Miniprotein binders against q96jn8r1131to1294. Designs and how they scored, part 167

Target 1, 164 residues: q96jn8r1131to1294
Amino acid sequence: TLEFLENHGKNILLSNGNRTATRVASYNQGIVVINQPLVPQLLVQVRIDFLNRQWTSSLVLGVITCAPERLNFPASACALKRAAWLLRGRGVFHNGLKICEKFGPNLDTCPEGTILGLRLDSSGGLHLHVNGVDQGVAVPDVPQPCHALVDLYGQCEQVTIVNP
Short names: E, the ipSAE of ESMFold2; O, the ipSAE of OpenDDE; V2, 0.75 times the mean of E and O plus 0.25 times the DockQ between their complexes.

## First folded at step 14 (miniprotein)

Design U72 (at its last look DockQ between E and O 0.90; V2 from the best seeds 0.85)
Fold by ESMFold2, look of step 14:
Structure U72 (fold): chain B 164 residues (1-164), chain A 95 residues (1-95)
Amino acid sequence: as target 1 above (164 residues)
Amino acid sequence: ERSDAFRLFFEARRIIERGGDPEEALKKAKEAFELFIKEGNLEFAAFTAVMIVELLKKLGKDPEEIKKWIEIAIELAEKAGNKWLVELARKLEKE
């Protein structure tokens, strides 16, 4: 079954059989990773359960190609400078550098109840899904193996893995 | 109904973070605790018990009530099998 990995940001408390991640302090230290690498046609979905609009920015989604089990995560995903492709706001970032100005919806405005999905296509393209709707290829050629990552940053205080 | 526990939990957290009324936060935290127990969410029952202890201390409540809640937090954290929660709850004994 898909679960969040036990190696996660310091401010995360896992519950619900490790399928729910909650940030229980501060605004950062909220990185979680799915416990299996993405395989072709596997759709990993999380639902935004709780937001705090006190903060301006919200969750970050993406993938890392480093093995996540013993990785020392930074305070926020934006500090990942190696082996990372991230969706933040409307931007796509590779190793901290913006490579696309606008892709998909603005993640900072997604409301509670939004279901966000990541999958690889057969060519290694990373797709974003929003409420079941494929937004297209965010990153055309992600090296494998890669691992789905969520950073419960700022507004985002809880997400839950949901079945497709 | 299940999300009511987390709604109350986050409402209590907001009050604490903004420096609001700790009695109001305590009421919401206790309601959340009962719902987490009902749901079998041991991780958040334990974490919420820690929050309750911190609120009781801030309010200057009866030391015996505070000790009771510390024991509840430790017991639930151990039942959850969560080392970080056990350490968090045991720190309350030293304070």
Scores: ipSAE 0.828, ipTM 0.916, lowest interface PAE 0.7, mean pLDDT 92
Fold by OpenDDE base, look of step 14:
Structure U72 (fold): chain B 164 residues (1-164), chain A 95 residues (1-95)
Amino acid sequence: as target 1 above (164 residues)
Amino acid sequence: ERSDAFRLFFEARRIIERGGDPEEALKKAKEAFELFIKEGNLEFAAFTAVMIVELLKKLGKDPEEIKKWIEIAIELAEKAGNKWLVELARKLEKE
């Protein structure tokens, strides 16, 4: 079963069998990682449950290729400088550097209820899904194994892992 | 579809963060607490209890009520098996 790992940002409180992550303080320190690594054709999805619109930025979604169990999480995913491919706003980032200017919808403007998914294809391409619709390949060749990462940042206060 | 308990929880939190009426926050927090209990969400029942304690202290409410909610918070945190929550709840006794 898909769950968030116990190793997470310090402002996160897990509930619902570790399937729901809630940021209970501040606007950052909200990184969570899904326990099972991504494998081809596995669609991992999270639903945005609650947003606080006082902030301009929202959640960051992506993957890491380092061991998540012992990862020392920074205050935000944007500070990850190795083994990280992230979707922020409309941009795609690798180890903190923008590698794509415009991809898919703007994650900063996704409303509550939006379901965001990550999936590896048979060629190692990382796909973003939005409400079940494949947005295309965000990263063409992701090293494996990799784990899905969600940063409950800014607006995003709660997400829940949902099944396809 | 979304949890009414969490809706109330976040409303209470936003009131606090905006510097709104702590009485309103307290009301919502207590309602959220009851719903979390009904839902079997021990983690957030415990955390909400902590929030209630903080609100009661801020409002200068009855020490006996405060003590009661501290005990509730600790008990639920322990039952949830969350060390972080237990520490958070125990800290309330020292403040």
Scores: ipSAE 0.848, ipTM 0.927, lowest interface PAE 0.6, mean pLDDT 95
ESMFold2 (binder alone), look of step 14: mean pLDDT 84; pTM 0.833

Design U73 (at its last read DockQ between E and O 0.98; V2 from the best seeds 0.88)
Fold by ESMFold2, last read:
Parts: sequence; structure tokens; C-alpha cells
Structure U73 (fold): chain B 164 residues (1-164), chain A 93 residues (1-93)
Amino acid sequence: as target 1 above (164 residues)
Amino acid sequence: SDAFRLFFEARRIIERGGDPEEALKKAKEAFELFIKEGNLEFAAFTAIMIVELLKKLGKDPEEIKKWIEIAIELAEKAGNKWLVELARKLEKE
């Protein structure tokens, strides 16, 4: 079963059998990682439960290819300089550098209730799903194993893992 | 859920330096719902929030002590070491 790992950002409190992540302080320190690596037959989905529109930026989605169980997470996912491919706003980032200007919807405008999904295809391409709709390949040929990552940044205060 | 909605409403009031009596009312309502739902992690965390609000309001020390004990008990029942440490810090003066 899919759960958030106990190793997470310092401002996260897990609940609901580790399937709900809540940022309980500040605007950062909100990185969570899914316990199972992505495989082609697995769709990892999270629902945005609570947003605070006071902030301009919202959650970041992506993958990391280093072992997550004992990793020291930075204050925000954008500070990950190794082994990270991230979707932020409209952009795609690799190790902190934007590699695609526009992919999929703007994550900063997704409302509460939006279901965001990540999966790998058979070629190692990373797909974003939005409310069940495949947005296509965001990142080609991601090294495996990799784990889905969510950074409850800025606007995003709670997400819950949901079944496909 | 209604519990989380009330929790975040209380958090907004605290964050903006609003009326701590209003935040306390919402936090207590959220606490009752978290208990009903069996959400021990957030029942404990909300109890900690309630203690901080009671201290800020200069409420009865016995009421504050009771809520600290509630927070510790729930944090231990949840099995969350971070919450236990956070709740026990409230005992310092």
C-alpha cells in the first residue's frame, strides 16, 4: 500500500495511516516522499486538500532517484541539486535548473480537490496526470528506481494519497 | 473534513495575530471532531495549540495543566515521538 515515508520535512505531520501529509508551520520544510518506487503499472495520486492563497507559489511534484529513507531534505524541493526532477508552476526542473518552460497546467493555480498523479511509462518517461487525464511525458528516461516526491510549499498545506 | 477546516481557520487567526479567543473556540471545536474521528495525531497537535492559546490569554493554570496532560496522553497514544516531545515542552515554565 502507498504511504508517505516517516522521513519527511520538519514541518510535516503525517496522519490517516501516513496517507495524509499536513504542513503545520511556516511555508516550507514540507517535503514528503511516497514509500514505494514508481513502476510502469503504478499510478501514484495525491489530492490537494487545503490551500492558503496568501502565498503565490504552491506545491511541487516530482521524483528523486536517491534512496529516500535516510535523506536529509532541504527546506524546499527547489534546493535539491542532485537526483531530482521536479514540476513547479508550469516548468520542469532538473537538479534546480529549468529544462522545460511549459508543461501541463500551472500547479500554482490548481484548486483544492485537484488530483495529481505520477507514473512511469515503459521507456522511463515520467507522466503527469491531472484529475485522471494524462498530460503526457514531462521527463523522458528517468533513472530507476525513483520515488514520487511532493513538496507542500507555500499555498499547499495538505495532500492525501488517493487510489486511482 | 470539518475538523481540518476548523483547525486551519484557527491557524489563520493565530498567524495573522487575530483574536486568540476566536482561535481558541475554533481549535476546541476541531479538537472534539478529531477525537470523534480517531485522528490522534491531530487531536494531540490541536491540544498543543489550545495550550499555547490558553497561555496567551492568561487562563487558569489548572485548565492549562489539564490540556497539557491531554496533549501528552494523545501524543503517546498516537505513537508520535515528535508530538510527545512538543507536548512535554509545554510543561516547562
Scores: ipSAE 0.839, ipTM 0.929, lowest interface PAE 0.7, mean pLDDT 93
Fold by OpenDDE base, look of step 14:
Structure U73 (fold): chain B 164 residues (1-164), chain A 93 residues (1-93)
Amino acid sequence: as target 1 above (164 residues)
Amino acid sequence: SDAFRLFFEARRIIERGGDPEEALKKAKEAFELFIKEGNLEFAAFTAIMIVELLKKLGKDPEEIKKWIEIAIELAEKAGNKWLVELARKLEKE
């Protein structure tokens, strides 16, 4: 089953069989990683459960290609400088550098209840899904194995892994 | 869930400098629901929050002691070392 790993940001409290991640303090230190690596045709989805609109930025979604169990997580995903492909706002980032200006919906404005998904296609392309709708390839040729990463940052206070 | 809604409402009150009595009420309600739902992690964490609110309000030391014990017990039952540490720190404050 899909779960969040026990190795996570300092402000995260896991519950619901490690399927729900909640940031219980501050605005950062909220990175979580899903246990199973992404494989072609596996759709991994999380639901935004709670938002605090007092902040401007929201969650970051993406993948890492390093071993997640031994990773020392920075305060935010934006500080990852290696083996990281991230979706923030409408931008796509690789190791902290923006590689695409506009992709899909603005993650900073997704409301509670939004279901965000990641899927690798047969060619190694990373797809973003929003409420079940494929937004297209965000990152081509993602190295494997890779793990889905969620940064509960700013507005985003809770997410839950949901099955397709 | 309703438990989490109440939990976050309590946090919002605290963060905005609202009425701690209202926060306490919501936190206690959230606690009961977390217990009912079998969410030991958040039952423990909410108990910790309740202790902090009771201390802020200058409530009965016996009630505070009771909730500290509850927090520790639930944290241990949840098997969460971080929560256990947080709960035990309450005894020293």
Scores: ipSAE 0.850, ipTM 0.931, lowest interface PAE 0.6, mean pLDDT 95
ESMFold2, look of step 14: ipSAE 0.829; ipTM 0.928
ESMFold2 (binder alone), look of step 14: mean pLDDT 88; pTM 0.878
ESMFold2, look of step 15: ipSAE 0.830; ipTM 0.926
ESMFold2 (binder alone), look of step 15: mean pLDDT 88; pTM 0.880
OpenDDE base, look of step 15: ipSAE 0.849; ipTM 0.931
ESMFold2, fold request of step 16: ipSAE 0.827, 0.814, 0.835; ipTM 0.926, 0.920, 0.928
ESMFold2 (binder alone), fold request of step 16: mean pLDDT 88, 88, 88; pTM 0.878, 0.881, 0.874
OpenDDE base, fold request of step 16: ipSAE 0.844, 0.846, 0.846; ipTM 0.928, 0.929, 0.929
ESMFold2, fold request of step 19: ipSAE 0.810, 0.823, 0.826; ipTM 0.917, 0.925, 0.926
ESMFold2 (binder alone), fold request of step 19: mean pLDDT 88, 88, 88; pTM 0.880, 0.882, 0.880
OpenDDE base, fold request of step 19: ipSAE 0.847, 0.845, 0.844; ipTM 0.929, 0.929, 0.928
ESMFold2, last read: ipSAE 0.809, 0.803; ipTM 0.917, 0.914
ESMFold2 (binder alone), last read: mean pLDDT 88, 88, 88; pTM 0.883, 0.883, 0.882
OpenDDE base, last read: ipSAE 0.846, 0.846, 0.845; ipTM 0.928, 0.929, 0.929

Design U74 (at its last look DockQ between E and O 0.96; V2 from the best seeds 0.86)
Fold by ESMFold2, look of step 14:
Order: structure tokens, then sequence, then C-alpha cells
Structure U74 (fold): chain B 164 residues (1-164), chain A 93 residues (1-93)
């Protein structure tokens, strides 16, 4: 079954059989990674459970291609300088560099209850789903293996893995 | 869930320097709901929060001791090593 890895940001407490991640302090140190690599048959989905609108930025969603089990995570996903493709706000970032100005919805405005999904297509294209609706290809050719990543940043205080 | 709503309300009060007695009331309500739903991780973490609030309020040392024991017991039952260490730090302070 899909779970968050035990190797995660320092401010995360896992619960619900490691399917719920909660940021219990501060605004950062909230990186979590899904325990199975993405494959074309797999849609990884998380629901936004709790937001704190005091902050202006929200969660970051994406993939990493390095082995996540022993990786030392930075305080925030935006500091990942290798092997990372990230969706932040409306932008797409590769290793900290914006490669697309606008893709999909603005993640900073997604409300509680939003279900965000990631999957690979057969060509290695990374797709974002929002409430079951495919937003298209965010990144055309992601190296495999890769793992889905969520950074519970700023507004985002809790997410839960949900079945499609 | 209602448990998490109350938990985050207590956390907001603490973070903003609000009334710790109000935060304690909400934390105790969240604790009871986490117990009822079998969320041992958050029952334990909320018990740690309760101890910190009781110490800040200068409450009866015997009450504080009992909540420390509750936090440790629940953390051990949850099987979460980080949570056990967090709870045991309360004994040192």
Amino acid sequence: as target 1 above (164 residues)
Amino acid sequence: SDAFRLFFEARRIIERGGDPEEALKKAKEAFELFIKEGNLEFAAYTAVMIVELLKKLGKDPEEIKKWIEIAIELAEKAGNKWLVELARKLEKE
C-alpha cells in the first residue's frame, strides 16, 4: 500500500498507518515522500486536509529521482538542487530553476479538500491531476525511478494519501 | 476531523501568545477525541502539548506528573520512537 516514508522533514508527525502527514511546528521542514516509485499504472493522490491561511505560500508537489530512504532533506523543497522536478504556485521548477511559468492551477490557492494526483505516462511524462481531472504533462520525460514528494510548506499543515 | 480542528486551534493560541488556559481546554478536548478514534500518535503528541501548557500555567506538580506518564505510555503504545523521546524529555524538565 502507499505510505509516506519514515525519512521525512523534521517537523512532520506521521499517523493513520503513515498515510497522513501533519506539520506540527513552524512553516517548513515538512518534506514527505511516497514509499513506492511512480510507474505508468500508478496514480498517487493526496488530499489537502488542513491549511493555515496566515501564510501566503502553500504546498509544493513533485518528484525526486534520487533514492529517498537516506536523503538528508533541506528545510524546504525549493532548496533541492539535484534530481527534483517541482510544482510550486503555478510554476514548474527543475533543480530550483523555473522552467515553466504557468502549469495547472495555482497551488497556493487550492482549498482544503482538494485532491492532487501525480502519475507518469508511458513516455515518462509527469501528469498533475486536480480533483480527478488531468491537467496535462508538467514535465515531458522524467528519469525513472522517481518518487512523489510533497512539501507541507506554509499554509499546508496536513495531507492524507487517498485512493483513486 | 473535530480532533484535529481542536488541536490546531490550541496550537494557534500557543503560537500567537494567547491565553494558555483556553489552549489547554481545547487541547484536552482534542486529546479525548484522539483517544476515542484510536489515534495514538496524536493522543501522545497532544498529551505533550498539555504538559507544556500545565507547566506554563504553574499547575499542580502532581497533575503535571500524571500527564507526563500518560504521554509516555501513549507514545510507547504508538510504537513511535521519536514520540517516546519527545515525551521523556518532559521528565528532565
Scores: ipSAE 0.809, ipTM 0.920, lowest interface PAE 0.8, mean pLDDT 93
Fold by OpenDDE base, look of step 14:
Structure U74 (fold): chain B 164 residues (1-164), chain A 93 residues (1-93)
Amino acid sequence: as target 1 above (164 residues)
Amino acid sequence: SDAFRLFFEARRIIERGGDPEEALKKAKEAFELFIKEGNLEFAAYTAVMIVELLKKLGKDPEEIKKWIEIAIELAEKAGNKWLVELARKLEKE
């Protein structure tokens, strides 16, 4: 089953069989990683459960290609400078550098209840899904194995892994 | 869930400098629901929140002691080392 790993940001409390991640303090230190690596045709989805609109930025979604169990997580995903492909706002980032200006919907404005998904296609392309709709390839040729990463940042206070 | 809604409402009241009595009420309600739902992690954490609110309000030391014990017990039952440490720190404050 899909779960969040026990190795996570300092402000995260896991519940619901490690399927729900809640940031219980501050606005950062909220990175979580899903236990199973992404494989072709596996759709991994999380639902935004709670938002605090007092902040401007929201969650970051992406993948890492390093071993997640031994990773020392920075305060935010934006500080990852290696083996990281991230979606923030409408931008796509690789190791902290923006590689695409506009992709898909603005993650900073997704409301509660939004279901965000990641899927690798047969060619190694990373797809973003929003409420079940494929937004296209965000990152081509993602190295494998890779793990889905969620940064509960700013507005985003809780997410839950949901099955397709 | 309703439990989490109440939990976050209580937290937001605290963060905005609102009425701690109102926060306490919501936290206690959230606690009961977390217990009912079998969410031991958040039952324990909410108990910690309740202790902090009771201390802020200058409530009965016996009630505070009771909730500290609840927090520790639930944290241990949940098997969460972080929560256990957090709950035990309440005894020293």
Scores: ipSAE 0.840, ipTM 0.926, lowest interface PAE 0.6, mean pLDDT 95
ESMFold2 (binder alone), look of step 14: mean pLDDT 88; pTM 0.881

Design U75 (at its last look DockQ between E and O 0.97; V2 from the best seeds 0.86)
Fold by OpenDDE base, look of step 14:
Structure U75 (fold): chain B 164 residues (1-164), chain A 93 residues (1-93)
Amino acid sequence: as target 1 above (164 residues)
Amino acid sequence: SDAFRLFFEARRIIERGGDPEEALKKAKEAFELFIKEGNLEFAAFTAVMIVELLKKLGKDPEEIKKWIEIAIELAEKAGNRWLVELARKLEKE
């Protein structure tokens, strides 16, 4: 069963069998990691449940290749400088550096109800899915094992893991 | 869920400096729904929010005490150390 790990940002409260993450304070400290590592053909999806539009930025989605149980989470995913591939806005980032300017939809403007998914293909390519539609390869070769990461940042106040 | 909608509405009121009585009403409604849904984590957290609102409004100390006890009990039942610590801090404030 896919769940969020109990090692998470300090402003996160987990519920619903650890399948729902809610940021209950401030605008940051909202990183969560999904327990099972990504394997080829496994589609991991989260639904944006609630947004607070008083902020400009929204959630960050990506993967980490370090051990998530022992990770000391920074205030935001953008501060991860090692073993991190992240999708923010329309950009793709590796260890804090932008490696792609425009990819897929703008995550900062995704409305409530949007379902975002991550999937590894057989060649190690990381795919983004939006409402069930494959947006293509965001990262061509991701080291394995890796874990899906969600940063409930800014507007994004709650997400829930959903099954395909 | 309706419980979460009410919860976030209450939070929005607080954040915008709105009427704390209205926030309290919504928080209490959310609490009842969380209990009904079996969401102990958010029932506990909402109870904490209710305590904070009651204190802000200068409500009856006995009611405040009651909700503190509820918050602690639910936090313990949920088995969430973070919530337990949060709830127990209410007794010292």
Scores: ipSAE 0.830, ipTM 0.924, lowest interface PAE 0.6, mean pLDDT 95
Fold by ESMFold2, look of step 14:
Structure U75 (fold): chain B 164 residues (1-164), chain A 93 residues (1-93)
Amino acid sequence: as target 1 above (164 residues)
Amino acid sequence: SDAFRLFFEARRIIERGGDPEEALKKAKEAFELFIKEGNLEFAAFTAVMIVELLKKLGKDPEEIKKWIEIAIELAEKAGNRWLVELARKLEKE
């Protein structure tokens, strides 16, 4: 069953059988990773449960291709400079460099209750889903194995893994 | 859920330097709901928040000691070492 990995950002408290991640301090140190790599038939979905609109920026979604169990996470996912493809705002980033200016909706404006999904297609393309609707290929050829990552940044204070 | 709504309301009051009696009331309500839901992790964390608020308000030392023991017990039942360390720090103050 899908859970958040025990190795996570230091401001995260896991609950609900490790399916709910809550940032309990500050605005960062909120990186969590799903405990299984993505495979083409797997849709990983998280629901945004709680936001704090004091902040202008919100969560980051993406994948990493290095093994996450003993990785030392930075304070923010945007500081990942290796083996990382991230969706932030409307942008797509590879190893900290913006590679697409505008893809899908603006993650900084997604309200509470939004369900965000990640999956690979048969060609290794990374797809974003928003409320069950496929937004298309964000990254055309992600190396495998890769691991789904959420950074509970800024506005985002809680997410929960939900079934498709 | 209502438990998390109350928890985050208490957190907002604490962060903005608001009335700690109001934050305490919301935190105690959240605690009761977390217990009812079986959310041991957040029952323990909320108990830590309650202790910090009680200390700030200069409340009865016996009540503070009771809440510290509650926080430790729940953190151990949750099996969360970070929560146990967090709760035990309250004793050294």
Scores: ipSAE 0.820, ipTM 0.925, lowest interface PAE 0.8, mean pLDDT 93
ESMFold2 (binder alone), look of step 14: mean pLDDT 88; pTM 0.887

Design U76 (at its last look DockQ between E and O 0.93; V2 from the best seeds 0.85)
Fold by OpenDDE base, look of step 14:
Structure U76 (fold): chain B 164 residues (1-164), chain A 95 residues (1-95)
Amino acid sequence: as target 1 above (164 residues)
Amino acid sequence: DRSDAFRLFFEARRIIERGGDPEEALKKAKEAFELFIKEGNLEFAAFTAIMIVELLKKLGKDPEEIKKWIEIAIELAEKAGNKWLVELARKLEKE
């Protein structure tokens, strides 16, 4: 079963069998990682449950290729400088550097209820899904194994893992 | 649909963060607490109890009520098996 790992940002409280992550303080320190690594054709999805519109930025979504169990999480995913491919706003980032200017919808403007998914294709391409619609390949060749990462940042206060 | 318990929880939190009426926050927090209990969400029942204690202290409410909620928070945190929550709840006794 898909769950968030116990190793997470310090402002996160897990509930619902570790399938729901809630940021209970501040606007950052909200990184969570899904326990099972991504494998081809596995669609991992999270639903945005609650947003606080006082902030301009929202959640960051992506993957890491380092061991998540012992990862020392920074205050935000944007500070990850290795083994990280992230979707922020409309941009795609690798180790903190923008590698794509405009991809998919703007994650900063996704409303509550939006379901965001990550999937590896048979060629190692990382796909973003939005409400079940494949947005295309965000990263063409992701090293494996990799784990899905969600940063409950800014507006995003709660997400829940949902099944396809 | 979103959880009514969490809706109330976040409303209470936002009232606090905006410097709103702590009585209103307390009301919502207590309602959220009851719903979390009904839903079997021990983690957030415990955390909400902690929030209630903090609100009661801020409002200068009855020490006996405060003590009661501290005990509830500790018990629920322990039952949830969350060490972080237990530590937070125990800290309330020392303040």
Scores: ipSAE 0.857, ipTM 0.931, lowest interface PAE 0.5, mean pLDDT 95
Fold by ESMFold2, look of step 14:
Structure U76 (fold): chain B 164 residues (1-164), chain A 95 residues (1-95)
Amino acid sequence: as target 1 above (164 residues)
Amino acid sequence: DRSDAFRLFFEARRIIERGGDPEEALKKAKEAFELFIKEGNLEFAAFTAIMIVELLKKLGKDPEEIKKWIEIAIELAEKAGNKWLVELARKLEKE
């Protein structure tokens, strides 16, 4: 089954059979990784459960292409300068460099209850789904293996893995 | 669906963060604790018990009640198998 890895940001407390991640302190140190690499038939979905609108930025989604079990996670996903492809706000970032200004919705404005999904297509393209609707290819050719990552940053205090 | 236990937990957290009434935060935290127990959410039952201890200390509550809640927090953290929670709860014994 899909779960968050036990190796995660230091401000995360996992619950619900490791399917729910909660940031219990501060605004950062909230990186979690899905325990299975993405494959074309796998849709990884998380629901935004709780937000704190005190902050202006919200969660980051993406993939890492290095082994997550040995990774020392930085305070924020934006500090991942290697092996990372991230969706933040409306932008797409590769290793900290913005490569697309506008893709999909603005993640900073997604309300509680929004279901966000990541999957690879058969060509290695990374797709974002929003409430079940494919937003198209965010990244055309992600190296495999890769793992889905969520950074419970800023506004985002809890997400839960949900079935498609 | 939003969990009532987590709603109450975050409401208590907001009161604490804003420097609000610790009695109100304690009431919400105790309600959240009961619901986390009912749901079998041992991790958050333990974490909420730690929050309750800190609120009871701030309010100057009965030392025997505080000791009881510390023991509850440790027991739940151990049952959850979460080493970080056990360390956090055990620190409460030392203080």
Scores: ipSAE 0.795, ipTM 0.909, lowest interface PAE 0.8, mean pLDDT 92
ESMFold2 (binder alone), look of step 14: mean pLDDT 86; pTM 0.858

Design U77 (at its last look DockQ between E and O 0.91; V2 from the best seeds 0.85)
Fold by OpenDDE base, look of step 14:
Structure U77 (fold): chain B 164 residues (1-164), chain A 95 residues (1-95)
Amino acid sequence: as target 1 above (164 residues)
Amino acid sequence: ERSDAFRLFFEARRIIERGGDPEEALKKAKEAFELFIKEGNLEFAAYTAIMIVELLKKLGKDPEEIKKWIEIAIELAEKAGNKWLVELARKLEKE
């Protein structure tokens, strides 16, 4: 079963069998990682449950290729400088550098209830899904194994893993 | 579809964060607590109990009520098996 790992940002409280992550303090320190690595044909999805519009930025979604159990999480995913491919706003980032200016919908403006998914295709391409719609390949060749990462940043206060 | 318990929880938190009426926050927190209990969400029942203690202290409420909620928070945190919550709850006794 898909769950968030116990190793997570310090402002996160897990519940619902570790399927729900809630940031209970501040605006950062909210990184969580899903336990099972992404494999082709596996669609991993999270639902945005609650947003606080006080902030401008929202959640960051992506993958890491390092061992998640030992990862010392920075205050935000944007500070990851290795083994990280991230979707922030409309941009795609690799190790902190923007590699794509505009991709898919703006994650900073996704409303509550939005379901965001990640899936690897047979060629190693990382796809973003939004409410069940494939937005295309965000990263063409992702090293494996990799794990889905969610940064409950800014507006995003709670997400839940949902099944397809 | 969204949890009413969490809705109330976040409303209480937002009231606190923006410097709103702590009595209103307390009311919502207590309601959230009851719902978390009913839902079997021990983690957030414990955390909300901690929030309630902090609000009661801020409002200068009855020490006996405060003590009661501290005990509830500790018990639920232990039952949840969350060491972080237990530590947070235990700190309330020393403040």
Scores: ipSAE 0.862, ipTM 0.933, lowest interface PAE 0.5, mean pLDDT 95
Fold by ESMFold2, look of step 14:
Order: C-alpha cells, then structure tokens, then sequence
Structure U77 (fold): chain B 164 residues (1-164), chain A 95 residues (1-95)
C-alpha cells in the first residue's frame, strides 16, 4: 500500500492512513515522499485536493535517488542540490539546474481534481501522467532506486494518493 | 471529491490569516470539527480542536469552555497516535 513517509516537511500533517498530505501553515516546508521506490509497473498518482490561489506558484513533482527515511528536507524542493529530478511549472530540473524549458502542462495552472502520476519505464525513463494520460518521458535515465516526491508548495495545500 | 470538512477548515484558516472576524472563523472551525469527527479523521479533528482553543482564547471566552476544548484536543491527538499533535495540544494547557 502506497503512503506518504512520516519523514516529511515541517508544515505537513498526514491523515487518511498517511495517504493524504495537508500543508497546514505558510507556503513551504511541504515536502512529502512516497514510501516505496518507483519500479517499472508502479504508477504513483496523487490528486490535487485543495489550492490557495493567493500564491502564484504551485506544487513540484519529482524523484529523489537517495534514501528518504532520514533525510533532512529543505524548506522547498527547489533547494535539493543532489539526487533530485523535479518537474516545476513547465520546467524539468536536475539538482536545482533547469534541463528542460517545457515539458507537459504547467503545474502552476493545474486545477483542483487534477490527478498527477509518476512512473518509470523499463529503460529508467521517468513519465508524467496527467488525468490518466501519459505525457511522455520527462527524464530519460533516472538512477534506481528512486522515490516519488511531492512538494506542496505555494498554491498546493492538499494532495491525496489515489489508485490508478 | 472535495471534502466539506476541509472546505470549512480552510475557510476558517483564511479568516484567521487575513485578520478577519474570529467569531466567523470559530463557527466554521466548529462545523469542520463535527464533520471531521463524523468522518473519523482524528488527526484533523485534533488539529481543528486546537484551532478552536486558539480562537476561544482570542475571543476571551469562558475558561471552562477553553479547558473542555483543550481536553478534547489532547484526547483526539492521543487517539490519532500523533506525537506532534499531542505536543501542540499540551502547549495550550501551559498558557
């Protein structure tokens, strides 16, 4: 069963058997990580439940390739400078450096109810799914093991893990 | 599948954040609390009870009502098994 890890950002309160993450304060300190590494055949999906449009930026999705159980997470995922590939806005970032200007939809404009998915293909390519639709390979060769990460940043105040 | 409990919770939070009417925030927080209890969401029932205590204190409400809500928050946080919530709720006793 997929759950968010208890090691998470300081402003997160987990509920619903650790399948729902809520940012209860501020605009950051909202990093959560899925409790199992991505493997081929595993599709990790989260639904955006609540947004606060007061903020201009929204959630970040991605993967980390270090063991997450005891990591000290920064205030925002964009400060991860090692072992991280992130989707932010329309960009793809590796260790804080933009490596692609435009991939998939703009995450800052995804409405409540959007279901975002991450999976690895058999070649180690990281795929984004949006409402069940594969957006293609965001990152062609992600080292394994890796864990899916969501940063409930800015607009994004709640996400829930959902089944494919 | 938007939760009414969370909608009311976030509405109360918005009122608090913008410096709005704490009586209005309290009404929404109490409604959210009842729905979180009904749903069995112990974590957010506890967290919302903590919000209610903070609002009651701000409004200068009856100390016995405040004490009751502190006890509710602690009990729910312990039932949820969440150490952070228990610590947060117990800080309300020290004030």
Amino acid sequence: as target 1 above (164 residues)
Amino acid sequence: ERSDAFRLFFEARRIIERGGDPEEALKKAKEAFELFIKEGNLEFAAYTAIMIVELLKKLGKDPEEIKKWIEIAIELAEKAGNKWLVELARKLEKE
Scores: ipSAE 0.806, ipTM 0.914, lowest interface PAE 0.8, mean pLDDT 92
ESMFold2 (binder alone), look of step 14: mean pLDDT 84; pTM 0.836

